VH-VL binders against a6uvu3. Designs and how they scored, part 24

Target 1, 145 residues: a6uvu3
Amino acid sequence: MDKRITLIGSKIAKTGNEFIYCGVLEECSECRFKKICHDGLIVGKRYRIVSVRSAKHPCIAYGDGVKVIEVEPSNNFTILIESKKALEGLTLSHSDIQCNNILCKYYNLCHSEGMPEKYKIMELHEKIKCPKGNSLIKATVSTIN
Below, E stands for the ipSAE of ESMFold2; O stands for the ipSAE of OpenDDE; V2 stands for 0.75 times the mean of E and O plus 0.25 times the DockQ between their complexes.

## First folded at step 12 (VH-VL; framework fv_felzartamab)

Design r6 (at its last look DockQ between E and O 0.45; V2 from the best seeds 0.00; counts 0 for: pae E 3.7 > 2)
Fold by OpenDDE, look of step 12:
Structure r6 (fold): chain C 145 residues (1-145), chain A 123 residues (1-123), chain B 107 residues (1-107)
Amino acid sequence: as target 1 above (145 residues)
Amino acid sequence: QVQLVESGGGLVQPGGSLRLSCAASGFTFSRYAMNWVRQAPGKGLEWVSGISSSGSTIYYADSVKGRFTISRDNSKNTLYLQMNSLRAEDTAVYYCAKDRDYFWPDYRYFDYWGQGTLVTVSS
Amino acid sequence: DIELTQPPSVSVAPGQTARISCSGDKLGDKYVYWYQQKPGQAPVLVIYQDSKRPSGIPERFSGSNSGNTATLTISGTQAEDEADYYCQAWDSSTAVVFGGGTKLTVL
């Protein structure tokens, strides 16, 4: 897998945790670890921590310092897709479901943050009754590229 | 310098609607999650809603779910809160709060706050 | 759902050390944040990530977090420190959570 090294707050540096990288903080501009922390990550992308080193390093942004972690782009996502596109094994380019009803309980599944550009449908789940009448199905998808 | 300016507050009857705005400046608005936090008169702080930088991830407090809608327009550097079916308990100063963390969504705090806008729900 | 409990009020004489507690289940496993709010003003972040001070916050402000309790400590408390203080954390179920707030009175 495409592993990357970065640093993250000690308390949240746990294998299996996920985060969306949002970019460099102003406080990081003069930090000697700036390169390690930020150069390998892409803004808006979701990453999963795959390993954590025990040593702590000082950090202006985290109270208890930071730990070196290995991360991978998150591979598995649960989303809603149009039923007409729902086929296990199929590769799709991601596009959010076009809907502006942000009060819908499915909104985040229709508009998932940090999704890859392309994914493969790995498993289909139940159909979702969309309040707007869209034909949607819940799916587990994985990044392919 | 970071600035957050809330507007849209006022007096409204129970069951009414109101739309709040928060104009942001002094930072790259589109890179940060934003939040609404309210404070009833003489009471503590209550988180209301949060929205990710892109708007794809949204959270609501249980007390406002189904009634309030958070949204943002990154092209206008503006955060919104549409409040419907307002209740007396919604009476509060509503603050716009900037999220400081560059890791979303699980570890959040607010480094900058607006001065707030007062919403009064009364018959 | 996690709840953060603060004492409603704390009193301290000028120059003495004020301690404000924030209690919650396994709070030590989370990052805790503290806000100061003076009458008629918006909250101001005074401690982040348990123990870090934002720029401009006096060194007399410090924070700790272990077990089930986070503590905001103000050493050499001054009259200007009289305010309401709120702790805050993140919870996966309820998202952002605030404590009930503590009124600090400087006698």
Scores: ipSAE 0.129, ipTM 0.737, lowest interface PAE 3.1, mean pLDDT 90
Fold by ESMFold2, look of step 12:
Structure r6 (fold): chain C 145 residues (1-145), chain A 123 residues (1-123), chain B 107 residues (1-107)
Amino acid sequence: as target 1 above (145 residues)
Amino acid sequence: QVQLVESGGGLVQPGGSLRLSCAASGFTFSRYAMNWVRQAPGKGLEWVSGISSSGSTIYYADSVKGRFTISRDNSKNTLYLQMNSLRAEDTAVYYCAKDRDYFWPDYRYFDYWGQGTLVTVSS
Amino acid sequence: DIELTQPPSVSVAPGQTARISCSGDKLGDKYVYWYQQKPGQAPVLVIYQDSKRPSGIPERFSGSNSGNTATLTISGTQAEDEADYYCQAWDSSTAVVFGGGTKLTVL
């Protein structure tokens, strides 16, 4: 079970929303709720809100308080993959696209940092016109484990 | 301790190109979304573009979409803005700005800003 | 597409309270952020998430947001508070939106 309980600003506590955890805010260093808000969350990791409790609690970091949420890691990424490998539901081994053009509009989708070696294709989107002639399609993928 | 230093601004003819860089230090760059915000002389702030911490999610203001490209290199702690097909209305100071809120991208705001770099588009 | 409207200027005597408004449709449903910008300088965040103050911002700065209007309040205004002030919110079309700015003059 990957689920985790935390607290988030009441205006953003909505089932289905995702966020990237950026660590303990400076204002929260001595907060008595620090453990509930932050324990078990990994800096830089994306999480998806799976449930929201309606009660609001006061918080020094959020103007209208916080709500208790249940989150799970979101392993979904948007990347470019070779069109010939692209079938929804297929599990692939990650292979970096060979390109060093850091000013390419697609650079970050070709060189996603932190991708695991294997992923599952969740959704296919549009094909793109690669300046180097690669046949690429934009996809939402999920890590296996 | 947080520092953001923009470079690459200058004078350019209409239709020309410039590449802006922002060197980041004093924080874990790969943890945070980054943004470009511009300010024409004597005018207000205008958000230009944003990029997620991994670079997988990118947004542009309508005024620059198709002409500007944001990117980042987390191994070099550097944010980039490639500006093509420049117009007189792109004349502005361009600021590199660090996102603070951990609920990205829906509630972005900027806790640290660079000094800015001036881009002038004139014949 | 939310549009944020600020008065172009506000004048206040030293020691008095300045209030700078920021108006937008259903703005109270969003978090609002405020930036101070002095001439020749980069903006500085002074209020985040409607009413919270970053470390190092004087306690005379406060904020509120309800309905269609957010307000930056500076109590006991000092000469050094003379600056441009911008509100900022998130647009549901994935864009960041700034207000037009308010020049605060301390007479």
Scores: ipSAE 0.252, ipTM 0.679, lowest interface PAE 3.7, mean pLDDT 82
ESMFold2 (binder alone), look of step 12: mean pLDDT 92; pTM 0.940

## First folded at step 13 (VH-VL; framework fv_felzartamab)

Design s1 (at its last look DockQ between E and O 0.27; V2 from the best seeds 0.00; counts 0 for: pae E 5.6 > 2)
Fold by ESMFold2, look of step 13:
Structure s1 (fold): chain C 145 residues (1-145), chain A 121 residues (1-121), chain B 107 residues (1-107)
Amino acid sequence: as target 1 above (145 residues)
Amino acid sequence: QVQLVESGGGLVQPGGSLRLSCAASGFTFSRYAMNWVRQAPGKGLEWVSGISGSGGSIYYADSVKGRFTISRDNSKNTLYLQMNSLRAEDTAVYYCAKDRDYFGYRYFDYWGQGTLVTVSS
Amino acid sequence: DIELTQPPSVSVAPGQTARISCSGDKLGDKYVYWYQQKPGQAPVLVIYQDSKRPSGIPERFSGSNSGNTATLTISGTQAEDEADYYCQAWDSSTAVVFGGGTKLTVL
């Protein structure tokens, strides 16, 4: 359901690779493959390549041509979570960290885009020193829908 | 016309802090990854940090990890670099650079004019 | 991390062809980008993805990349092409790597 078809530069078209879709490039506005390259992809969303077709196609944006790939959304995020909740393998319901300090060096990890209602902790990393005194630890998490 | 204008450079003592800003115009800022690249006087280019269009993915060169923080405010079309615990080797012109995407490769199709940071007593 | 090596300088007479190399282990497996930097100015992208020219870059600029070496070629070199040139690649570890730069002197 979540899988999409697109094209990507032949040198990076490998199963398991991930990319962030950045939208229709100006170079692609008149490209014969524009619909296939861009339909169904969400700007700013990370995708993982799950299959690659071997045929190369010419592309004005990629000098070595492109290959057709099938992608799906990547489910892994790096975020900050409260240390007291942090056990690898644990499934958590999302709770917002109450902070609007946009100048904080950790702001993007506290306010990650696409935060799911529930997530599973895959890996714990280092604790960080929160300027507001919150006890936070960096974690890789996976969405579980 | 894409424009990138850096500001916030200056003279600072070792151990001090500076915040750089990069004002962007002429493109949909939130759709593109942004980067900081620096150039020490008389030296070559060194990539410092990058951030995805959404701000959800952030990367640092090893030389600045733990000391520098990249961020962006998409409502103001502005990229930031908070630089803490500055050292003499951080002395450089800092460029704001736009890339197309940074998964699998990154390249900088537009650059700002740069802002000079000097770390010296 | 991949290390990119460029000659420190290249000299050509006006109208001749300049070739600036960029060497790295298995560099042909990566996309290579080239930047021109004139004194006192910011870098400008002149070649992307090995061989493609951005809009506004003269046709005399071309690029290639195979094996361990990428090459920026300027045919019919003009005095205004005198600049520093940097190659750049993207490492699989998400790091951006630049070559050390090449000073192109036109007579």
Scores: ipSAE 0.101, ipTM 0.613, lowest interface PAE 5.6, mean pLDDT 81
Fold by OpenDDE, look of step 13:
Structure s1 (fold): chain C 145 residues (1-145), chain A 121 residues (1-121), chain B 107 residues (1-107)
Amino acid sequence: as target 1 above (145 residues)
Amino acid sequence: QVQLVESGGGLVQPGGSLRLSCAASGFTFSRYAMNWVRQAPGKGLEWVSGISGSGGSIYYADSVKGRFTISRDNSKNTLYLQMNSLRAEDTAVYYCAKDRDYFGYRYFDYWGQGTLVTVSS
Amino acid sequence: DIELTQPPSVSVAPGQTARISCSGDKLGDKYVYWYQQKPGQAPVLVIYQDSKRPSGIPERFSGSNSGNTATLTISGTQAEDEADYYCQAWDSSTAVVFGGGTKLTVL
């Protein structure tokens, strides 16, 4: 996997933890660590921490300081897929479930942001009751590399 | 000088609709997630909805799912809350709140003055 | 679902130390934030990330978080500190969660 170096709040700087990068804060504009914090990350992408260095550095955004971490894009996603396509071990090409009801509590699972083009179904979970009557099932999927 | 100014509150009947706006200034609007937090009279704070800087990620409290829609126009530095099928329990002061953290929704460093929504027959 | 519990009210004499608790399952593993709200006003952030003060917040305000409890401490409490205080945390599944709030009365 393509690893990146960045900084994150000390309290949540733990191997295995995940976060979604939301972008540069204005407070970071003059920060000497701005480049290492932000240049390697993509807004909206989920990352997993793969290693943590012990040294703590001051940060305007995190009052308890930050630690240097190595991250890689998260491979696992929880999404809803059509039941007829649901088979553990199967590789699928991603396509959003056709639905425009943004008020649905499952909308984000049906329209997951940052989803890769192809993924493998790793684990099937419970079937969900779609308000529109679609046969959907929750699944953990992994990016195909 | 961060400023958040809510508008659009008022009196509405149950089942009615209302659209709130929050005009933001003093910061790069598109860089920050924005939230709506409400407070019923004499009650505590309740998070209502949040939207990421780009608008790609949206979250709702269970109490408003299916009825409220959060959106934003980054070209206008404005946050919106479309409220449909309003209920008496939706009566509250509605605050827009700016998110601070760049690793997701975390906390709110700035709040607007709030706008009152009263749902009553 | 994460839930934050606060005492509904706390009373303190002027000059004394006020402590407001916020309890939740494994809350010590999360960042906790505190807001002050005076009547007719919007909430104001007074503590972020467990124990850090925003610019302009008096040094008498401090915070801690361990185990299942976060605590807002106001040393040398003053009359102007009378307000409602809310703790808040974030969870990936529940999003933003507030405590029920605590009314601090300065006697």
Scores: ipSAE 0.321, ipTM 0.756, lowest interface PAE 1.8, mean pLDDT 90
ESMFold2 (binder alone), look of step 13: mean pLDDT 92; pTM 0.931

Design s2 (at its last look DockQ between E and O 0.40; V2 from the best seeds 0.00; counts 0 for: pae E 4.9 > 2)
Fold by ESMFold2, look of step 13:
Structure s2 (fold): chain C 145 residues (1-145), chain A 121 residues (1-121), chain B 107 residues (1-107)
Amino acid sequence: as target 1 above (145 residues)
Amino acid sequence: QVQLVESGGGLVQPGGSLRLSCAASGFTFSRYAMNWVRQAPGKGLEWVSGISSSGSTIYYADSVKGRFTISRDNSKNTLYLQMNSLRAEDTAVYYCAKDRDYFGYRYFDYWGQGTLVTVSS
Amino acid sequence: DIELTQPPSVSVAPGQTARISCSGDKLGDKYVYWYQQKPGQAPVLVIYQDSKRPSGIPERFSGSNSGNTATLTISGTQAEDEADYYCQAWDSSTAVVFGGGTKLTVL
């Protein structure tokens, strides 16, 4: 039971949307919704919207108001991992691919935002052609907690 | 009191390199994505690059991809832009800019004063 | 991938209302942000998320966004409002897009 309630701007409150929680805005410090918006969310953590209530509420931070949403941690990520370490069901510690080519089209799959310290490999997909010659495979992984 | 102070601009020849820094204070730097936006003399604003709060997700405009490298050091509250293979069309004032939204959507509530980069023979 | 179109200039007499448009395909489905830039200065956010004012921005600044057009409105325009104004949207394909800018001249 790790679902959480929060509020988000009406235009982006859509089931299936994901976001990285970045913390409390300064103008929200005295807002009566502060606890609902922010309690239970961890800075840097990814969340997925699983339901949206249709009623809008006024908000100082959002021009068209906010909607109440239910979120869950985004536990499944698509990333690239070394093929030699890739076994379904295996738990790995988070370790950067030895590549600082931040201009690569695959960079954000090698360095996914919101990754936990440890993850479990759930499913293996296709190998990709790494520009640096690393042997990498696309994988769906899940968090361990 | 949010403050962003850029440094490292100057005159360089075409093909040269330059490293810009942006010192941040007055907010929890590690909680916010950061961006570089530039403005050529007499022209409009052009977004250059963005970096997530942790530094793990990075975006570049097509015009700079392969030549510019954004980075951040959250322990020093500093944003960087390494600019290589500079061209005359890179001549601009370069601003660092703070994202405001607490869900990581992009818009810029605070800007630095800018630092001028001039690429000329 | 959205393109934002602004008129290059708008002129208004002091005390009158200035309206600066920003057009893009289905722009009303996005949040629009407005920046003021005075000569030699950094841009300043004046409207966020279509219609909200940051702290310190006068009430004479307001905004709207529906359909294909967002509008920055300055009522009771003052000489100090003479500046360049840029609209901005965040593209869902991860790109930040600015309009070309509008020079507001107060007669």
Scores: ipSAE 0.158, ipTM 0.661, lowest interface PAE 4.9, mean pLDDT 83
Fold by OpenDDE, look of step 13:
Structure s2 (fold): chain C 145 residues (1-145), chain A 121 residues (1-121), chain B 107 residues (1-107)
Amino acid sequence: as target 1 above (145 residues)
Amino acid sequence: QVQLVESGGGLVQPGGSLRLSCAASGFTFSRYAMNWVRQAPGKGLEWVSGISSSGSTIYYADSVKGRFTISRDNSKNTLYLQMNSLRAEDTAVYYCAKDRDYFGYRYFDYWGQGTLVTVSS
Amino acid sequence: DIELTQPPSVSVAPGQTARISCSGDKLGDKYVYWYQQKPGQAPVLVIYQDSKRPSGIPERFSGSNSGNTATLTISGTQAEDEADYYCQAWDSSTAVVFGGGTKLTVL
């Protein structure tokens, strides 16, 4: 996967930690590190920290400073899949559950954004009682690279 | 100066619906995640829902999943909360809260004064 | 899921130091935030990222976080500090979590 360089609060700058990039803060507009922090990230995307440098830099957004990190898009996702397709180790082509009930508490799991074309089922979780009667199961899936 | 003004609160019957709005000013609205936090009378703060700056990432508390829908219109600097299937336990002051952390580790540096929602027969 | 536990109430005499705890599993590995709420008012952020003060918050307010406990400390407590205080953290699974709140009474 493509790696990006960014800066993150010192306390949470640990390999393996994940975060969701939420965008540029207004107070960062004049920051000399603005490009490093923000230009390589996509708003709403989850990233995993793959490496951390030891040096600390001052930051107006993080009072304890920031550290330089390497990140990559997270490759694990939690989604709902049809029970009949639920087999750990199986590779599937992604397709949203066909449902237009945006008020359903499972809607985001049935219609996950940013999903890859294909993924591997890594772990199966509990079955879900779909209000429309679909047989669904919660699963952790991983991007196939 | 940051300003958040909630509206849309009122009295509704159980099973009813209500739509809250939060008008934001004094900052670049489209750059910040926004949240709803509620407080039942005499009780503590309860986070309800959050939405990223672009609207692409949404979170709900388990207590409101399937019933509430958060949304935003960045062109209008407005945050919304559509509340359906309201219950008595949804009775609370609902606060609009501005996020600050661009890595998703949310905290709220500004709050509105809140709008009261009362669910009662 | 993370859970934050606060004592329901704390009492302090004027001029003395008030300490309000917030406990959670491995809370020291997370940033903790503190809010002050006076009757009939909206919450106000008084500490962010464990120990940092927003502009306008008096220096008598401080915070720490280690192990399983975060602490809000108010040195030289004044009458106007009487309020409810809430700790808050973030988790990737449960999103935003608040403590139950602590009522600080200045005797």
Scores: ipSAE 0.266, ipTM 0.745, lowest interface PAE 1.9, mean pLDDT 90
ESMFold2 (binder alone), look of step 13: mean pLDDT 91; pTM 0.930

Design s3 (at its last look DockQ between E and O 0.42; V2 from the best seeds 0.00; counts 0 for: pae E 4.2 > 2)
Fold by ESMFold2, look of step 13:
Structure s3 (fold): chain C 145 residues (1-145), chain A 121 residues (1-121), chain B 107 residues (1-107)
Amino acid sequence: as target 1 above (145 residues)
Amino acid sequence: QVQLVESGGGLVQPGGSLRLSCAASGFTFSRYAMNWVRQAPGKGLEWVSGISSSGSYIYYADSVKGRFTISRDNSKNTLYLQMNSLRAEDTAVYYCAKDRDYFGYRYFDYWGQGTLVTVSS
Amino acid sequence: DIELTQPPSVSVAPGQTARISCSGDKLGDKYVYWYQQKPGQAPVLVIYQDSKRPSGIPERFSGSNSGNTATLTISGTQAEDEADYYCQAWDSSTAVVFGGGTKLTVL
């Protein structure tokens, strides 16, 4: 729902890319385009780029210019999921990984506090070497509900 | 001019805790994201954690998530790193770094001189 | 996650051009930053957004980034340029990655 228009550096202006809005910089306080860059964005909120206009515009903060983008709020997270359940684009219900090894270097990806109850797999990454032998893959997921 | 001064480093046993502080001056602290970057002796730079200008959004490297807590007090121009459950691999010089990108694609235009954390038995 | 690979060392004679590479998969799609670190000192930003030079950094420092490789170039290298150099990029909007560092020796 809450699509917004902003401007971002031309190299990162790609559909599917995400960013955290960090506020107005001091050098932008007198910029003629300050409103379109910043209005409607919430400091600290994550956004996903859903469309990109091709024209470049000059910007003091980005020397190779900026592009107009349309964004929406994003709830992307990185977690470990069972490889057998992992297909990009699928929506899954959360289920706990059965492991109590709190000293594992991957513990927080398996047992992240506040893991989404349902999620959509946006991107699959590398499989990891689980000390317990589970078949796990690192994934970027987006919350739904 | 921009100054960042870290403190709170020292010797600690594995499993122990330390709290690092970074006193900032010479810029409007509340307008910028801040970061911790560490460097193990004789090794390269490793990003540890970042915090947004208001403190509302917080980021951690996977290696420290769940053990380290970044925070800031904008009224005191101070950045903090609470380090718990310390391990030998956390031994490093810890730098405070000022982040300039307002869309969160981080780069660090000013750095402190660092504070040494040594984790050994 | 992107990995940034730098040569461990580069040697150059005074007055010659030094080139320090930083390689990563599709690195040209990202902004690259360069830091100079002299012994016992904090890192200093010398190049940002691939090719821009902060105020106070000598004009002999320049940068480029295309394809899989970013390059820090120091023309007319001076003895004071002897340092470790790190490239830096991001692998997502929340994560920062550094290269392993390159020791520049001026002989």
Scores: ipSAE 0.249, ipTM 0.679, lowest interface PAE 4.2, mean pLDDT 83
Fold by OpenDDE, look of step 13:
Structure s3 (fold): chain C 145 residues (1-145), chain A 121 residues (1-121), chain B 107 residues (1-107)
Amino acid sequence: as target 1 above (145 residues)
Amino acid sequence: QVQLVESGGGLVQPGGSLRLSCAASGFTFSRYAMNWVRQAPGKGLEWVSGISSSGSYIYYADSVKGRFTISRDNSKNTLYLQMNSLRAEDTAVYYCAKDRDYFGYRYFDYWGQGTLVTVSS
Amino acid sequence: DIELTQPPSVSVAPGQTARISCSGDKLGDKYVYWYQQKPGQAPVLVIYQDSKRPSGIPERFSGSNSGNTATLTISGTQAEDEADYYCQAWDSSTAVVFGGGTKLTVL
């Protein structure tokens, strides 16, 4: 839906591939493609390639060059949800699991950043044993547009 | 001249805690993801944790999830690793490694000399 | 999760060509990176993105990656090339993955 143009290493420039944008490199500061590569992306966000152009362009970061790609934010996320809410096909409004234990190995799944306001449960995975006793289950969810 | 200097290593008992630091210089620290990689004595390299340039995205190896916390202070050009509930198998030289890729396909173009963490009773 | 497998050791005579393999499922679809580590030292990047050399790395170092195997090749191997070599890749589920490492001995 929210499509952007960027450049990516030629080898991994394939429709359907995903990447996480990690930010501007210092070496990119003087690059003529800097704006195309970086201005439309958000650090830490996962994107999916929806189209690829065939032409290669030189890149200081990728020795095999880069290709122009069209990307959109990934619409699938893996999160933990309360077991009582877990039903494939169900639409939910997102809310983080209420927990302040940042040292928990499941913290990122309970507090996933960049989550949409609403999502559909696409697939249920294994139940996890929450140290605080919450009944949680891992789920793949998809953004509802 | 990129320079990474680890500190904070030492001897700790099982169940103990330790905080490592990595002081970075010679590059714009806030523009690069940073990583911790460890190496047990006589063993291979094991990736431990990574953090994006802004700190918004964090990865952990399964072996340290729930026990270790990576963080950074870009105003101080410093990377941190808080290690809790330490185990004997955490004994290793811990390297600070600078990230190079901005599409998430990480590799490390510069490494520190490492700091030794020994967990023993 | 991707796993990278390396031979534990490789031996080569001086001046000969050393080849170190790194195997993984569909590894050819990923970028592979190689690190050299000498005793008591930190790892050094010697190959990035399958076949590219960082500045300062001798031309005798080269890399390739296809199918399920990446290969580090050292032509005209010298005594100073004796070291441990590690391959590395990235996976969306596991993040950074290292091979087990290969000890290269120059006879």
Scores: ipSAE 0.308, ipTM 0.752, lowest interface PAE 1.7, mean pLDDT 90
ESMFold2 (binder alone), look of step 13: mean pLDDT 91; pTM 0.933

